# VHH binders against Thiamine-monophosphate kinase (thiL), part 8

Target 1, 333 residues: Thiamine-monophosphate kinase (thiL), of Prochlorococcus marinus (q7vei9)
Amino acid sequence: MLKEENTQEILHDLGEQEILNRLRKYMDYGQIDDDTALIKSYKKELIINTDMLVEDVHFSEITTNPNHIGWKAVATNLSDLACSGLEEVIGITVGLSAPSSTPWSWVDGVYTGIKAALNKFGGKLLGGDCSNGKQKTLCITALGTKGPLNLHRSNARPGDYLITSGPHGLSRLGLSLLLSDPITKSINVPNLLKEHAIKAHQEPQPPIKALQTLLKCKPYAMPWNAAATDSSDGLLEAIESLCRSSNCTAVVDHKNLPKHADWPSGKQWNDWCLEGGEDFELVVSLPPNWAKAWLKAMPCTKAIGRMKEGPAKAMWSNGETIQKAMDTKFEHF

## First folded at step 20 (VHH)

Design gg2 (from ee4 with K102R)
Fold by ESMFold2, fold request of step 21:
Structure gg2 (fold): chain B 333 residues (1-333), chain A 120 residues (1-120)
Amino acid sequence: as target 1 above (333 residues)
Amino acid sequence: QLQLVESGGGLVQAGGSLRLSCTASGFEYDMGWFRQGPGKEREFVASISVSGGSTYYADSVKGRFTISRDNAKNTLYLQMNSLKSEDTAVYYCAAVYQWSTREPKEYNYWGKGTRVTVSS
């Protein structure tokens, strides 16, 4: 189709009714006309969470586009549900606030990304709201059923293996590459690692497959109980959280850090592996027989250390406490 | 498991255009186009992420080819403009569950290919 004039539709010119009409294609027939979504009754427990993504806090147009933003919003919520023992995603609601000057293509991109993630991981877009505001903001509430596995941080026991569901540091490297930071220019990062890192930052994968495999490889006699948390705020923070909640020491070997196969050597790279955020992997503490089964069933997993009796802290195998090297903790207030 | 069916190949004059399509039995994948010319190894052409947000092109086609996807139709496209004789190849649709790359070995699923011939 040839166009005589290149124009861009903005939310102001479309108006509320037309915006709602265009959003119909992302929902089941008729759902956009209802103020509520009917959730059929379950005999299973339900789990729910809400996350906010705020422009210039959680995303920027420099590193991500609207499709990435929509995808990430779903993936972040589903990672939280996975760490609570998610069985099935029921759906999400979306609250969107954006300036009236925002192009429709931006909103359409966000919902395209949302729908792509739901199609991949399960669930429906159940509804939501759109509002005029000065800053682009996305608020996602996700709902799912809880499976049989009781996951909570306090279930780690001395003797457990500490296992990650995948490599860490990729999202932080991806961010650095997208920003053209000098530190990534000072060494020759292999192309495959660059490709994986950028994708990990822009389109993170929630640990749904890792959770499903963990459930399937549970030894028959083991109770439906394990310790886990996700690593969205960084691997070291995840490990420390397990230690605090379970009153155990985590002992980590430097050689067992969960690195990409092409991950460079050096302190900076170890620091990113430990403290880079947004990797969205499971960090799990398991009895040896379950751990061995999971490691075999899911090749991307890695045993990084052991849980031992002792104070609630993370330590290297040489006895030194693992020290934070980066200011990775974000506080909103 | 995943079925990929390419279409749209054929004979075209240099400077002409052609659009390839690939229909998929599932569409929760990162996808790409690769091609194999006579006596050559299979090479990367373009890729697009599952969200549609990330597209990448080989330098040899950048500015002339456009990859796109239509999630409603489970269809991947490659719009090929300003075709050259060196674009003559069998074009393959490929899919990977997690994160496409330029490396063909990273892709789990392949179509049977569609032949494109560019004549002078």
Scores: ipSAE 0.643, ipTM 0.867, lowest interface PAE 1.6, mean pLDDT 89
Fold by ESMFold2, fold request of step 21:
Structure gg2 (fold): chain B 333 residues (1-333), chain A 120 residues (1-120)
Amino acid sequence: as target 1 above (333 residues)
Amino acid sequence: QLQLVESGGGLVQAGGSLRLSCTASGFEYDMGWFRQGPGKEREFVASISVSGGSTYYADSVKGRFTISRDNAKNTLYLQMNSLKSEDTAVYYCAAVYQWSTREPKEYNYWGKGTRVTVSS
């Protein structure tokens, strides 16, 4: 029998206690030894969200590595909090399930990505658990304080500007590049756009800075109300969601679609901009003077249209209803 | 704003090795190494994302150089092996708040550089 020359440390060989001991470096001193995390009482409202990332559903080894997975898990939870008017990230808990054959380096990579995202956007790793399972799965619960802005999809009003916090379609292009899809091979995609697209897919940025700037730009006399949703399911879906919840029409100018500077022309590229998904930007409806202040303060924002009285739908400026060209809606069951 | 301080440069014979370090006052950034040789424009060497998950290398250094980061110590590294005379340059640490690229103009923060001289 041959001896294995270079054996990876796997979870089976380490055992639960050693795994927990190694995870100590990602938490405050002593926290891993407690069954619960103590959260100081706030006078402010708290917001909480739970999301799951499941192997072969939300990530794969072709498109992401463990550092990306850990980063994405935090970023997606923080994007949900941002769309609810997050002020401060308090922290997260992490449930991790993985096969016993999983290398420790994979788990270490996931937590490295988690810690990097928390260090950038705020909050602490408050606790969590690891378990044996056949499928790699992360369950993240994120906790934060709610700021003064009442963000509600029903708060859009006729006369508002419709604004995005950043460009759209990047993550979908990144996915296609990582999968080597024929459409990205048959078109000469500029190198800078490729780099931005891949990183948008692998290390998405939750719209926390955009939200913070939006709060600072609120005109003094205006109520703490605005309409928003994120574009994780696609820009068109976000716009339609605002319309449905507010009983308004969105009128979008095709020339104002929020495209990367090097974004190619053509129907496929417009479809990805509208429907690509996982861009994690805010889509906001604002009164004009607040909108103008935000646009000035944050150059990556773009006014893409106006809200008006009418049926709950998205229309081009020529009056034509915006048609859904892709099936981007995800349903688990 | 962000302070980047390179170290580890020096004189080395061809075929030798050096390890460059860059200490940062904050480490929530994608990071990269660039270099500027005599009479040349600043060129991309390597980059690493804030999570550590994505690394990229210029073709001229691939297989010889390794970029890494230690987020606990706010330190970026460049391990340089099998050095060639063409590697003689001032090496710069660079940072960008969001996504690193091969384009130096996309980086917002730069160190003052550390000199590497490779002799025959």
Scores: ipSAE 0.655, ipTM 0.870, lowest interface PAE 1.5, mean pLDDT 89

Design gg3 (from ee4 with K105R)
Fold by ESMFold2, last read:
Structure gg3 (fold): chain B 333 residues (1-333), chain A 120 residues (1-120)
Amino acid sequence: as target 1 above (333 residues)
Amino acid sequence: QLQLVESGGGLVQAGGSLRLSCTASGFEYDMGWFRQGPGKEREFVASISVSGGSTYYADSVKGRFTISRDNAKNTLYLQMNSLKSEDTAVYYCAAVYQWSTKEPREYNYWGKGTRVTVSS
């Protein structure tokens, strides 16, 4: 028998109509057509967020595949909503731009990842559009209902505990492992830490569960206000953002850095914990009674320091200002 | 409570093939296959992430077994080719809410297992 030719279906050969037909399998009930979706009336405030993921800026095929890209696009949007006091995810829209030479399997993988994240965290795929472009770009708009908690970076007060919802540095270590960086090769990273780090980079978890637990732990008499931000741009940046917005000093103890149980010792590893980025955890400033309740209810949380009166900056407990070592601030322009 | 039901086990000749299935009552989990051979401890076979993007295999099965998932049907598959006598085991479907690993203790949910016997 003759061997069958391996073919890669590309977007050009399929054409717009066939691409749209295939994408319909991912759409949820209630979509009217490929142009609009009907959203029922709500009695609650709505929150909306839009993020872009751009090839070679936010993802690379060296470290991620299409399923990871679709997952990450949803997770990053939902992390932003969680930091604004998300109650429930209503849904998302997807704008996708890609070269016409792009394999269908790439688009199919992206939508598979999107649907997997929505199935896990909530929400509908409300619709979207595709266009031809030189660079792969994914634009997600996410819509949700706002819960009762007024989360704002300016709500931190002196005396508050500074708490993270989970360990930090994992995504940066995962990136290093996926790139086979010499730093990672020069020591034996424990296997479980490797596995967690790679998955934290490729399939991050937005802090929705942490937020819901935070809400349940609120002491009855306290107002529905807390200070929070996410750690997408790094733990130190998140802490400094809280300080700037609240005009407070954050005092952090080295021994309380939120490390994975198998996290190595040393300056390099502390720097990655503080500045690694893409960890997608909540960084929260809470009054002591609320803080202690949350710490007890959710074992992944850690009290890393206290907020104090003083200049808007992050300091070690010995009074020294925490210095940025990695110069990791992301700027598009 | 999440329920996992394996099927597709049976008797097969060495060198043959078999496909295991695991249906789940919910599918927002990373999934894996583990096995326990006669007189042996339960060991990792393969895992696949909830997005489908990350797959991992034990060295003993790499190149012969393929894990896949169909999220629309809430079904996990293990295609087993070039079977050996050493593959004789009870195969278990497992699920974890967050990230799958090779460590059984990380998994929260387990099926009852399906028996695979490879004869010479």
Scores: ipSAE 0.645, ipTM 0.865, lowest interface PAE 1.4, mean pLDDT 88
Fold by OpenDDE, last read:
Structure gg3 (fold): chain B 333 residues (1-333), chain A 120 residues (1-120)
Amino acid sequence: as target 1 above (333 residues)
Amino acid sequence: QLQLVESGGGLVQAGGSLRLSCTASGFEYDMGWFRQGPGKEREFVASISVSGGSTYYADSVKGRFTISRDNAKNTLYLQMNSLKSEDTAVYYCAAVYQWSTKEPREYNYWGKGTRVTVSS
């Protein structure tokens, strides 16, 4: 019984023209035929972000399906826009490189994920390019309009509350679970937490809803300035980034870390919460009245500390310096 | 408010196949199928992530049922093969904006259900 080798179509066999033709379904009619995307600007300021995803650096087929890759690519870029006071997503451009031996199903999956993310968070696929390469890579440029919030890391002030928009460490836990890491096997992780963690890693959510809620909670007479960043590089890095830009000291309460309800107890797990990365939550510094309003309006938010006058550093409420447990500066190079 | 409308239910013989559909007014959700048999509690059947990259199945239906989605049509599907008498239930479509799990409480939106009867 000759097992009909289901010969998966590969990019080499399709050719560039056919690939482009197939990508039409992910774009508005006629969009792929234009060299540029026409963006109707309503006299609003634009915010732009570019991010690259490289195979074996930023994603792996072991833990991430093509759909997830596409989703994550959009989500991560939108997170950056959110941190800059995003009002509306305009769209994205996609530069794709892949070996010619890559199956079409991979490309199709990636763009399916992209489209799904755009459908959820807004925006359109505005265009892009495809090329043969030695490695699978995605270069995404995201465009959005800036809202009334002036979010900049330098806007942090002494007396501000340090607040996160959601739990941290889930993506790192998810990765560990997907890799069948002995560390996670050694503990009894509740099923709900397992599922949430895996979801957080594979299909992260940009903090757009959080941003919208933040905006709604601003007191009427208060300036539109606030400090915000995301926790893509870890919560601790986000906090330190705010400190560096604002020349403030962050005082973090160890008891108020933004943990999932079922988060395991212990130093290792605290470290993952602080340094795990890819959580894509907002980390904000807000004046007290604004902070209180936001905390009340959005239950998933957590006040984790306060900003004070002092050197640009993060410290514990007990006066100790927060030590980095993971040397893992994600080195892009 | 998201509206979910199930269809495709009916009478089928054991060993037969049936395809359920759920049309949603929005499709930016994780979606799932649940079922409630006679005298039983509502139970998880299958779920699919918003990107389509992840699917989950109850052990009782694994290998027999396939969940899929067509984002262009805003339609969720459940292909049911090798149906058994124990599969007799009202099948409900459900949706959640954030992360879906196998837990019914995580889902915010529910359809009215479609009845599936498997005759021996």
Scores: ipSAE 0.796, ipTM 0.909, lowest interface PAE 0.6, mean pLDDT 91
Fold by ESMFold2, last read:
Structure gg3 (fold): chain B 333 residues (1-333), chain A 120 residues (1-120)
Amino acid sequence: as target 1 above (333 residues)
Amino acid sequence: QLQLVESGGGLVQAGGSLRLSCTASGFEYDMGWFRQGPGKEREFVASISVSGGSTYYADSVKGRFTISRDNAKNTLYLQMNSLKSEDTAVYYCAAVYQWSTKEPREYNYWGKGTRVTVSS
């Protein structure tokens, strides 16, 4: 009998002009009205990357909300820039595709998350586009200046320490907790670990502070050259990528796996630490005196092994090749 | 040093409402509210992530308290409705650079607190 008030505004009802008008608050004055963003000249090299987040591939409403999605989209891009020696974030552009039935509150949440990440890590929302589409998709292009460090996967050398900027497996555990997977119910996961894992999955931190500390602690005599990649596809993949690109062997010690302080024991948990993915940490190969300086300057870092002369592969310290715990024959493309 | 300044505390009758505010000198942090009642340890009340996407509440305040943040104004809020005498406490604003938790020791920065007294 009582009439229900319809308070949900959807993109169809707003139309393009009103959507653009509402997005104005996320940009510098006047920027939404320009077809391009002016980038003032720099004396330094620029770096650029593009990543996509696709519904039911990189996020879902079960595990994330629009604020998380916007944050993650920026964090993912900034992690890629950090691995290339980012100095300063200039800004990003945003391509958004969503069904016309999508509530405005969803779009507003995405941009709230984007703005929060930019406010924390630097840069501006430079522009973008919104389009009707069947599947929610977010495409971020990010620009930054390159600093002095020549950071490249091919720069690892025998004798280097292999170091990561933080613990691994957290995002994979967070996903399992958010999905209520049976494996997380059969063990006593400490509350602090649960909280960290869920946050690592929903609001990952790009490794910008880790990079800044790495630069600051560089010994004066060392060249501006080091090897790195990120661990977004998993720690083991990151290590193997360094080995392939540098034609070196990585020797990893089981006892030095980069685990959260409360990380459970067991093969399953070691496998998640190695292969879990979406942790967005730096994996770095450094000469010993720089490595020791970084470990001292930033307690979250962990020396996990050494680079040695030999075939391009990852090995345990006992000589066994590190094997992937899960292989799949299914490929999307 | 991040500075956090709470306001909005005071004396209120049971069943009443108050809104606490916390202004911060920087706002790129996950934020939380904690409280310490007479003879009790400091306890978690609510937290909100820097993006605004994650909010958590202690069981004792769910449905009555609402945490929110305005990043443009560097201000954290706690709307407290249906107040009870057991809500009497000093309320603290707290901040952490990375991820908020229910554990007070995880927070890097704290305000001086604002006193809330709920009379019968």
Scores: ipSAE 0.642, ipTM 0.871, lowest interface PAE 1.6, mean pLDDT 89
Fold by OpenDDE, look of step 20:
Structure gg3 (fold): chain B 333 residues (1-333), chain A 120 residues (1-120)
Amino acid sequence: as target 1 above (333 residues)
Amino acid sequence: QLQLVESGGGLVQAGGSLRLSCTASGFEYDMGWFRQGPGKEREFVASISVSGGSTYYADSVKGRFTISRDNAKNTLYLQMNSLKSEDTAVYYCAAVYQWSTKEPREYNYWGKGTRVTVSS
């Protein structure tokens, strides 16, 4: 009787997507299909998001100071709200875990960063909890009101323009620079690009302005429906996410990748543009008239391709499938 | 429209110290100090992010000047130590909402400036 060694599955082997799939059984149908949860109230619709920042996963002493940690915590969560059609930020709650040996100055710095971000983007610190832990972690829940825009990944349609609200790859480059990565040492990175990249990593900006502009640019006779997500997990992942949800093919033009003006040339750097995470830009699928209006109104936006009828995948305009570079994928577990 | 008001300028001897202040009507901005000396172009001095987590300095002032901010008071500071004759200039407070760099053109709000004179 071969004792089936109940090999206990571990999170690393499952991966984030499988974990989420298994967690669906504990929730109402469709509850986690979007980046945020919608709460229907009598007067206003609310959108909520929960995101965690963990030491040595999302931040470290080498790459981020406490002020940056607080800022990033707010920015990340507000980005999710933005891609769900945020109208107004209500506020956040903060769950903080840290070793008892942690100096007060660290906590004070984190909350200083949080307050600064809230002052800029809106909302208030609503409350939270603190606990002793083995590792520094922040659990943020952000609350906002939903505006008139219905932004769902499934809203993408054939014929839509694929547009991003800004450049990509900067955060990844910034991280590389902060870590003194040999890859970035091997090239001459302009000083301006270095500064921008490091700042992008340490102080990311949620795409709230982009969202507001998107809203203003909607043609009068057009429905309020569009497809959007953020690029927190990379541009390519964002695009593929839209494709999966909408069952459309994304055709991406290699020549129109959203690169910084001083972005290095080459495959490695293209890969970082495509797969580098934590840029927190909007990635949207829009009808042509709406797309054109938005492109005109916001110069930092870039049309990178189109959606067409076909299988849920991203491909180049030359007909080739976009291949993921194995070494650049952020693993959550 | 954001209003910026500089103060703290004056006459100081070489090797001396001076602290500049800039009061802002809003404080959700990245902020910086620039200066313009006689016959010179406006140049970057220092900048600080809205969170205070990031600071940048011109090479010429690094180790001598310190930029800081008090968000509760809506005030930006520039502590200037070991002043030199070359530091003589009108110092301007500047602010930007989106992205702060060292380039003056990236800043969209400016104060009227405060004069600093360093005497040999």
Scores: ipSAE 0.800, ipTM 0.915, lowest interface PAE 0.6, mean pLDDT 92

